# VH-VL binders against Probable ribose-5-phosphate isomerase 4, chloroplastic (RPI4): the designs that were tried, part 25

Target 1, 266 residues: Probable ribose-5-phosphate isomerase 4, chloroplastic (RPI4), of Arabidopsis thaliana (Mouse-ear cress) (q9fi13)
Amino acid sequence: ASLSPEVSPLLRAAHHTVDNYVKSGMIIGLGSGEASDFAIRYLGQQLGSGSLHNVVGVPMSARSASEAAKYGIPLEYYRDGVQIDFAFHDADAVEENTLIAVIGRRRSSQEDDYILKQKSIVKVADEAVFMIKEEQYKAGLEGSIPVLVQSLNWLAIAEEIDDLYLGDAEVWRRASVENEGPLGGDFPIVTSDGHNILDVIFTTPIRSLADLATSLDKIDGVVDHGLIIKTRCTVVIAEETVVRSVTLQTSALEGGVRTYGQTLQK
Below, E stands for the ipSAE of ESMFold2; O stands for the ipSAE of OpenDDE; V2 stands for 0.75 times the mean of E and O plus 0.25 times the DockQ between their complexes.

## First folded at step 22 (VH-VL; framework fv_lerdelimumab)

Design V9 (from Y2 with heavy chain W104Y Y106W; at its last look DockQ between E and O 0.60; V2 from the best seeds 0.00; counts 0 for: pae E 2.4 > 2)
Fold by ESMFold2, look of step 22:
Structure V9 (fold): chain C 266 residues (1-266), chain A 122 residues (1-122), chain B 109 residues (1-109)
Amino acid sequence: as target 1 above (266 residues)
Amino acid sequence: EVQLVESGGGVVQPGRSLRLSCAASGFTFSSYGMHWVRQAPGKGLEWVAVISYDGSKKYYADSVKGRFTISRDNSKNTLYLQMDSLRAEDTAVYYCARQEPFTYGWGYFDYWGQGTLVTVSS
Amino acid sequence: SSELTQDPAVSVALGQTVRITCQGDSLRSYYASWYQQKPGQAPVLVIYGQNNRPSGIPDRFSGSSSGNTASLTITGAQAEDEADYYCNSYDSSGNHLYVFGGGTKLTVL
C-alpha cells in the first residue's frame, strides 16, 4: 500500500475532508458520527495551531456540539437565514451516480432527534461532503429508510407506504427498545417535535432513491425522511489504502491522494 | 486528554522473554496505528514495530523480526510487545507512540508514552 | 537508502536563529517529521509534513524541505529549546520501514 494503512479509513477520510474543503473564514456545518468526530477534532487542532483561522461551526446534533466544544471550535447555532459555506456529515449509504445520501439508520438517542436538523443544515450549506466507507457507496441500495411521520395517524401512514412497496419493503415503527416488532411496542420513539419514525425496510434493491423521495413527499402526514438530495456535494469514500472522492459539480476535477485522473459528474 | 502508559519493563538475562504493555486512554484507540520505538542508553531513537488500527497488519524492524511480536486488544485499549530471545543490544527505553495520519503522505507520532526500561544483562 | 543523516551537534546564541538538517533519499518522496527530546523525557512532536506545527508548539519552530533534505528552523532560540532533535520519515526500501535520523544535540549559549 502506498499510504499509511495503519490508521482507519474513516480517520483518513476525515483528514482529507478538512484539508481539502475547509478554508479560513468559513462557517461550517459540523456533522454527526464517527468520521465527523474525527473531522471536528482535526479542525479544532488546525484552529489551535493557527493553520486555520476565523472558522465558526454550526453543529448538527448534541454530539457535534459536544465534540466541537471539547476541541475549542467557536459555535453558532442553526436558525433561519444563517449562511453556511460548507458542511460535512457521516452518511449511512450513498446511491452511486446520483449521490443521494441516506441518514438516520444509526438508532441511538443522540441521533434520532436530529434527523431533520442534520438534513436542513446539509441542504442549506453551499457545499457538502458525505464521508462513507467504500461498502456504503453503491447502486441498488437496500435496508431501512427512516421516515418521520405525525404520531396521531402513524398507522394509516404506515399502511399507505406499505401498499406502495408491497413485496419490496416492510414498514416498522421505530422503538426505543430493540425487538419490539413492527408496531414499536409500548415505547415507540417520539422525537422532540412529536413525530414517530417509520423504518421502511427494503429487502430488494431500491431502483431510484429520487423516485422514493418523491413518493414519500406526496404522502399526507409524512413530515420528512432520511434521503438527502444535494446539488453541490462530494462523497469522500474511505477505502482501505486510499481516499477517493466523487463530485456532482461538472466544472470541478477531484480525486484521491496519489492517484491519476479525476472523476467528473454531470 | 490522550495518555499512553507503558509497563512491564525490567531486568532479564539474555535469551529470556518479556512482555510490554501500553495502556491507552482519551482517544478512539481502535482507529489509530500504534508503534513501539526504543532508545538504547545514550543513543538515538530506533523504530521497532507497528500494528494497524484493527490488528490485521504488522511490520517490524529487521533487528527484531522473528523475535518480537506486536499485538493489540482493542476491547481493553491496550498495545503489547512480546519480546523473545532477548539480547544485550535490546537494552533500551521502550516507548509506545500513536500514529496520526497525514493526507499527503505517511503519518507521524503525535503522542508518546513516558517509556519503560528493559535491561538485558547477565 | 534507509538512512537519515543529521549533524550530531549544533550551537546557537540565545535569541538567534538555528537550522537543523536531515538528509536522505526517502525525503524526495516523503515528508519528515521532527521530534524534540529533553533529558529524561519522552520525545515531543514539533513539526510534521513540510511545515505543520501541532497546537502548543511555539511559532518560532518551522520546517522546510528541498530535494533530499529537510530542515527544522528555530528563530529566536530560547534556553528551553536546548534538547536533542530527531527527524523521522517513511522509507519504502525496507519492509514498511520508519527511519529516524541519528539526532542533533542543540546547545543554546
Scores: ipSAE 0.521, ipTM 0.802, lowest interface PAE 2.4, mean pLDDT 88
Fold by OpenDDE, look of step 22:
Structure V9 (fold): chain C 266 residues (1-266), chain A 122 residues (1-122), chain B 109 residues (1-109)
Amino acid sequence: as target 1 above (266 residues)
Amino acid sequence: EVQLVESGGGVVQPGRSLRLSCAASGFTFSSYGMHWVRQAPGKGLEWVAVISYDGSKKYYADSVKGRFTISRDNSKNTLYLQMDSLRAEDTAVYYCARQEPFTYGWGYFDYWGQGTLVTVSS
Amino acid sequence: SSELTQDPAVSVALGQTVRITCQGDSLRSYYASWYQQKPGQAPVLVIYGQNNRPSGIPDRFSGSSSGNTASLTITGAQAEDEADYYCNSYDSSGNHLYVFGGGTKLTVL
């Protein structure tokens, strides 16, 4: 049966994620974004009603921590070696078939500090879900890829990236104020760790996010980027009347053959 | 805390118009479908209308179709019901209600306002 | 036309169990939700889905479904449970997308 179109697709995705993946007793990475807000709220309600019990959240951002606290979810802060059973997070985009997620596209200055934490939590989790809208699930993705770089040599790194993707992308240093141009003006964003953020803005479809990730990792001075490659990953896609789940099969990735499972859930 | 507060009710003559408002707070209003439900004095609940989260879809009960218009202003977190050509049988307490989605089916009404009374009489 | 039917009134002794049933074709395809309404108050959601309780609803309230029926059960009825109870369901084939039952007045004796 079709789902009600009267409510936001992401709200439906959030409910789907919690109902299908969260179990009592779990330690859960709490994502950041609109869908994650809904998921956290709903999770809190389920705990309050007794449908779930003994769930602990690991927030990926100050936003998620605040939301979790608001709804009475017990929190544990992320640390090295922490065991996380499940994590959910908003993605800006997801590459079709590979399920590589793009995160960290500019939303707020506060979110910039949490890109690395978000990646770490998603990667360490036994299982992860990205929640997205239908239009965010595409082959040949376009748009900005965030790249965290050393601040000292940001210009040299930016030039190298610009040369590497000449004609396909523009490189902009993220500024704290709007309309400062590609160099980021006098007030570039500096993360708490001392990194600049370069937005590599692709104006042509990216052939392979995996290759892009590999290429970026090879550049000296690149700290990390907004691409997440996660085994045991599911993408929950909120469509108009259906929530669709696409799961990456881990066994296929280890052998070089990627097989993808698709489950339609209504 | 989620709150829904209806207003705009009153006494009107048949054939006249009235506009109800429902002020929402404590949640992301623009993400939720909103409903109007009414209850005639001493009678049961009657579904009246629904509007989607973005206002793109509207549906009405046959009893009010062509006379009532549901709308919303997400920037003001407000739901509206324009009632035209009012009839005596439209006399009721009007509730606004929020629709919560359900993973395994259609949604339900998890929050209700206190209602506003509309009386249509000559 | 989509219709949900309920008994107009039922009684239960204090501490006893009562079952309120809703019947309609839409219930074959969709879950019901149940609402409690006390005099002069707005309806309150008490059960949704198969057997889901919102936060704040006592565990003596439970839901079930079978065929074209949905039921609300109160196990160990309390005096404060005296109210009108309405079932609701979605039905795309009817004149009302969201249809309410006629309501059941529960008296606690």
Scores: ipSAE 0.892, ipTM 0.942, lowest interface PAE 0.5, mean pLDDT 93
ESMFold2 (binder alone), look of step 22: mean pLDDT 90; pTM 0.937

## First folded at step 23 (VH-VL; framework fv_lerdelimumab)

Design B21 (from Y2 with light chain R28P S29K; at its last look DockQ between E and O 0.34; V2 from the best seeds 0.41)
Fold by ESMFold2, look of step 23:
Structure B21 (fold): chain C 266 residues (1-266), chain A 122 residues (1-122), chain B 109 residues (1-109)
Amino acid sequence: as target 1 above (266 residues)
Amino acid sequence: EVQLVESGGGVVQPGRSLRLSCAASGFTFSSYGMHWVRQAPGKGLEWVAVISYDGSKKYYADSVKGRFTISRDNSKNTLYLQMDSLRAEDTAVYYCARQEPFTWGYGYFDYWGQGTLVTVSS
Amino acid sequence: SSELTQDPAVSVALGQTVRITCQGDSLPKYYASWYQQKPGQAPVLVIYGQNNRPSGIPDRFSGSSSGNTASLTITGAQAEDEADYYCNSYDSSGNHLYVFGGGTKLTVL
């Protein structure tokens, strides 16, 4: 029957992820967020007890690096040519069936600077896990999709996005100070790479995250966005009493023009 | 470092009440299930009660049901046990314990307090 | 009702191997956890699941299970292993009860 229902869902998801996906000898991308913090703590505990050995972490953010140091996980910072066997990360939402994940909704100075790095590490890893609560896993997602843009022409880029999704979404430039308007006020967020962040806020269900990603990628001046399409991906879902996982079984979803409803041979 | 410190034990007459506290530090208290476990002098361990991480679920051993109430204040990192209608058989050292989850089963008690003695005697 | 049965006492010669057993109907479904208690001290977790050892517990402690029996094995017993040992399990009847065995006093000769 029910397993460990007395502990929080994300703590259960973190334990499940480390126990089922981490093996001795791996180089592991270390995600950012509440579930990732619990996973990093538990991984450090397993290294300290000797239940796991020869695991090296590649942190996705300053937060991830700090948590890993706190629990004694050996670190390597990502460089060209370093193989990452597995990565785990928190997601803000995941689209049913496609397993396309949304990241970057969490607003803080540490998170804003790391959206690209988080996405890059997840994409280069051989396999990835996103940890979420049940309410974050659904079809027809709504809410914010963060988009990183070149700051020079941010307004023109925002207008182009607004034209594509008129009636479905509002476009807001992310501000460093609360209670600012949709233009981001006097102090908009500028990442260390010189990018603004546009929050594309959907008030109606998004029909296809794959189509949204394709549309955003075609806009001149869009650097990247918070949609992650990963062919070898699992979503670990923490329900009230049980943890379950959903795995993507097809490479047909990797391209924006591929047939989604068909399974190609492995 | 994870620490659990019980307090509130003492000598009390049958039929009276006591409230035990367990002060927690060194971990995210609001994410963990918390338990009370007691041990009568010279006897074994007896599980008493559990409260879920958010306080929404509470369960009791049959021996204390209807007399004891477990509660928590996550803003103060404190677990409580209200013991009413105390009986001589409630005489024990009372421990608080933290529940760590286990992927393939029920959780386990990875950290314990030092205990507080409750003596019910006339 | 589910109960866990342990022998009340077991002895082992210093440096030898001892097995402490715990029997109950819930054990095929749910792994036992094992706790060590020395006089005047709080219990300490030594084994959880079938054979998971927390950090700081010596590798001479191991666990196993077969049917309705869980076992704690200490290989190369040391004087400091003299203690009471309790198994713990979960009642699957839906009452969310956690139950301890009666305890086994280990004497190291």
Scores: ipSAE 0.682, ipTM 0.859, lowest interface PAE 1.3, mean pLDDT 88
Fold by OpenDDE, look of step 23:
Structure B21 (fold): chain C 266 residues (1-266), chain A 122 residues (1-122), chain B 109 residues (1-109)
Amino acid sequence: as target 1 above (266 residues)
Amino acid sequence: EVQLVESGGGVVQPGRSLRLSCAASGFTFSSYGMHWVRQAPGKGLEWVAVISYDGSKKYYADSVKGRFTISRDNSKNTLYLQMDSLRAEDTAVYYCARQEPFTWGYGYFDYWGQGTLVTVSS
Amino acid sequence: SSELTQDPAVSVALGQTVRITCQGDSLPKYYASWYQQKPGQAPVLVIYGQNNRPSGIPDRFSGSSSGNTASLTITGAQAEDEADYYCNSYDSSGNHLYVFGGGTKLTVL
């Protein structure tokens, strides 16, 4: 059957995600982004129609909470110890083969507060799906990696990061107003937890996101970053006319042989 | 609240042009495909055109192909229908309608404007 | 070009059940949506997909499909249900068209 050409490819990814991974009775982490909006909407429709029942959502952002409420999905807010069966989320980029996801690239100031929550929910979920477009799935990723840092010593931390990746990346403190320079101007973004966000902007292909994550974690004052390593994850890639899914086997990230499953949407 | 408000209708002579607008509010306009549907007086609904969410794809009914142009400005939350070489048979109430994305079986029109009347008469 | 055919008019007694049917070659592949239009008003979506009812639409409205037919059923027709009903679906004949049925005028007796 022909796919509707007037809709976003991410809609197809969203439907694929819900149809293949969501089951009645599940507690689901509800991601944030365009694909997640579609997924939430579709999930709500499935509940309304009776195709699914007894599904509870755990929103990863105010945006996802709002969408879920709009479409009548029962919500439970994230807390420590919560059991989540499945989570879906929009990624900014995904590294080919490893399926390490980048999240938290600047979209809006409102989303900045949810980076840590998004990571936490994805990590705690038994299984997770990242939804992306084709151009977001690459080997040797470039672009910005968000790094949350202690605000008190942000400059020292930024300098250390800058030195570490000298020639390969620039470090910019995220500002509330665009184009304020690398220091973030007079009004840098401060999360509700009191953190600054440094955008480490790579102008050369990143060789390994795993190594990058490890390196960032070792820097004193780094709270967290926008890299998600999930052992039980699938990347749903929205292509122009098809949806492709790539699944990482849990054993692969735990030091075993990486095996990949690829399926096309029927 | 989702709202669609058509404007630009009126009386025109055959061969002339007219541009319709549809102002959208209450939703993220840029995320939805939009349609024009018309209804001749005392007749049924006729699908006219569709434009994708990002404006990259456009499709037309055969009856208007080559004469009508659908477009949108997402920054203004506005849908347009440029109607050239108008004919008497183009006389109708023109509705803009939002497409709810639906992968299986394509989409459906979940919200409609109240329509704007276009009369083509000599 | 794919066509959707509807009976031009049907009647139902108050409180009784009526089924409006849409027939087309594309219907086995694509869902139909149904629209209610009252005189002087814009169409209103009443059923979409397999049997989905938008918010605000009474539960007496239901949808079904079988073979090359889609049906709108009103169980317990009310006076306010008197209207024109249109089915819509995709025309797969090549130009990615949406197509409406000819409409059915429902009279409530």
Scores: ipSAE 0.196, ipTM 0.712, lowest interface PAE 1.8, mean pLDDT 89
ESMFold2 (binder alone), look of step 23: mean pLDDT 89; pTM 0.932

Design B22 (from Y2 with heavy chain F102Y W104Y; at its last read DockQ between E and O 0.78; V2 from the best seeds 0.80)
Fold by ESMFold2, fold request of step 24:
Structure B22 (fold): chain C 266 residues (1-266), chain A 122 residues (1-122), chain B 109 residues (1-109)
Amino acid sequence: as target 1 above (266 residues)
Amino acid sequence: EVQLVESGGGVVQPGRSLRLSCAASGFTFSSYGMHWVRQAPGKGLEWVAVISYDGSKKYYADSVKGRFTISRDNSKNTLYLQMDSLRAEDTAVYYCARQEPYTYGYGYFDYWGQGTLVTVSS
Amino acid sequence: SSELTQDPAVSVALGQTVRITCQGDSLRSYYASWYQQKPGQAPVLVIYGQNNRPSGIPDRFSGSSSGNTASLTITGAQAEDEADYYCNSYDSSGNHLYVFGGGTKLTVL
């Protein structure tokens, strides 16, 4: 069914996600970002109208918690042992076919503190949805991949990453202002846990986000990164007059375990 | 709280022009479709025009096409209706309305302004 | 273009059930939305989609559709339900139009 072109793609993706994936009684990971804000608002309206009942949110960030509180969504906070039925989240890009998502490409200094938590909640959930526009879904992704590193030896870690991707990527320490150069200037971002963020900026297409994730995970001093590999996920893609979804139809490796995926429609 | 406040109504002579404004607050204006809907005194609702979230698409009822121009300024959270070559039959209360998307079809008008009266009289 | 047709007036006894109908070719393809308007006030959305009720609208309001007809049902009508009711739908047969019905005046006896 063709949808009207009057509303923005992310607003349509948010409504689609809530209407098709959220059910009464769920514990839901609440993502962070523009599409997630719309989804949280709409979820709150559905609870207020009685169209949904007994939904509890687990916020991925302070932003998510604030939006959920604004719209009256009951909250539980993430901790070990929590069961999360479903999570929705924004992504900066999604790799075609594998559905590996990129998060953390720099929206605000407050969001820098939540890359780990966002990733953890998505991975723990039984299933997840990433909400994106059509241009964010492609093969051969380029651009930055954020990498959280120990701040004391960040330069050695940056040099190791640079050596791995020489000719394909530049490694920059993230700063609070954009004109600080590759070292991050006088005011580099330091997360509340004391980590720096390295932006690994690809100017050529990345062949495999899975291989990139594996390589980054092996480096001493890399805490984590902005690549999310999720076996049970769907990507909701908003185009001008259509919203479509893509789910894993075939098996893929995750954590060294071979898995077989298929369409997850409800 | 979502608010829509129309302004710019008044009494004008036929053939003249008038510009209506709708000030929006409490939501991300630049993501929503916006509509003008009018109601002649004692009559029903008549849809007038729509503009897409980014202003790239505009559609009009046949009764106003070629005479009215819908526009928006997303930096000011404001919707406009430029009304040229006004006629007596354009006399109405003009409402702005926000379009909420519907997953399984076209959207609906979930918030309305209080309206501004336009009277076209010699 | 496609018209949406509503009866101009309907009456209901206090506490009884009433059904307000809206007919048009566009309703074969698209759901109607329903708006309540009291004298001197802006319209208020009461039903959209298949049978979706916005927050704050009493649960006595419901909607349905079949063929080219959409219906608004008020179960247990109250005095404050006395108002004009308008349906609206998208009309793909024209140049991307949103069409209102002529309105139904509901009187609660």
Scores: ipSAE 0.727, ipTM 0.888, lowest interface PAE 1.3, mean pLDDT 89
Fold by OpenDDE, fold request of step 24:
Structure B22 (fold): chain C 266 residues (1-266), chain A 122 residues (1-122), chain B 109 residues (1-109)
Amino acid sequence: as target 1 above (266 residues)
Amino acid sequence: EVQLVESGGGVVQPGRSLRLSCAASGFTFSSYGMHWVRQAPGKGLEWVAVISYDGSKKYYADSVKGRFTISRDNSKNTLYLQMDSLRAEDTAVYYCARQEPYTYGYGYFDYWGQGTLVTVSS
Amino acid sequence: SSELTQDPAVSVALGQTVRITCQGDSLRSYYASWYQQKPGQAPVLVIYGQNNRPSGIPDRFSGSSSGNTASLTITGAQAEDEADYYCNSYDSSGNHLYVFGGGTKLTVL
């Protein structure tokens, strides 16, 4: 049966994610964003009703921690060596077929500090789900790719990136104040770890996020970026009346990036 | 805590208009479909109208089509029901209800307001 | 639009089990939700989906479905369970409707 289009797609995606992937006894990475808020709330409700039991959350941000606390979900904070059974997170975009996710696009300054943590938790989890809307799932993605860089050499790094993608992208350093131009003005965002964030804004379709990730990783002074490559990853795509699930399996990646499993839920 | 509070009910003559409001709080209002459900005195529940989370879709029961208009202001977390050309049979307690999605269906009404009474009489 | 039908009234002895059934063609395609309403109060969700209880609803309430029917079962009825019960589902036939059953008045003896 079709799902109700009167409800927000991300809310539907969140319910789908919890119902299909969360099991009692799991340690779960709790994502950050609108869909994750919904998922956390619903998870709390399921625990309260007894539908789920013995679930522990590992929040990816202060936002997710707050939501989890609000709904009475027991929390374990992220640390090295933590075992996470499953993680869900909002993605800004996902590349079709490869399921490489883009995270960390500018929403609020509060989320900037958690990009690395979010990536870490997603990657360490045995399985992960990205929740998105239909328009966020695309081949040849455009838009901004966040790049965390060392603050000391940010300009040199920015110039190098700008040269690499000349004509295809613009490089902007995030500023605490809007409309400061590409250099970020006198008050750039500095993460708690001492990094600047460069937004590489592509105005042409990105041929390969995998290649982009590799290229960025080779640049001296680049700490990390907002691209997540995760094996055993599922993308939950909320369409108008359907939630679609696309899964990438580790075993299917030996010969290249291959999607394994597509489920249409009505 | 999720709260829905209806207002705007009262006594009106046939042919007149009323506008009901439902003030929502405690949740992301703009993400939820919202419904009006009414209950005539001593009768059962009757679905009246639904509006999508973004206001782009509206559907009505046949009994109120052409007379009632559902709307919402997400910036104010408020649901509305404009009732025109009121009839005696429109007399009822009007509830606003939130639609929670269900993974395997159309969802359910998990929160209801206390209702507001509309009386249409000459 | 297809209708959902319920028995207008049922009774159950204290501590016994009662089953309230909703019937309609829409139930072949969509799950029902159940609502409890006490006099002078707004409806309260008690069961949704396959057999899901919201937080705060006692475990004596359960839901089931079969064919074109959905049922609410109260196992070990309590005095406070005396109320009107309504089923609800979606009906895609003819128009976009969220249809309620006629309601069942449950008396606890």
Scores: ipSAE 0.921, ipTM 0.958, lowest interface PAE 0.4, mean pLDDT 93
ESMFold2, look of step 23: ipSAE 0.666; ipTM 0.861
ESMFold2 (binder alone), look of step 23: mean pLDDT 90; pTM 0.934
OpenDDE, look of step 23: ipSAE 0.827; ipTM 0.907
ESMFold2, fold request of step 24: ipSAE 0.665, 0.711; ipTM 0.860, 0.879
ESMFold2 (binder alone), fold request of step 24: mean pLDDT 91, 91, 90; pTM 0.940, 0.938, 0.934
OpenDDE, fold request of step 24: ipSAE 0.919, 0.919; ipTM 0.957, 0.957
ESMFold2, last read: ipSAE 0.638, 0.704, 0.596; ipTM 0.854, 0.876, 0.835
ESMFold2 (binder alone), last read: mean pLDDT 90, 91, 91; pTM 0.937, 0.939, 0.940
OpenDDE, last read: ipSAE 0.919, 0.919, 0.919; ipTM 0.959, 0.957, 0.958

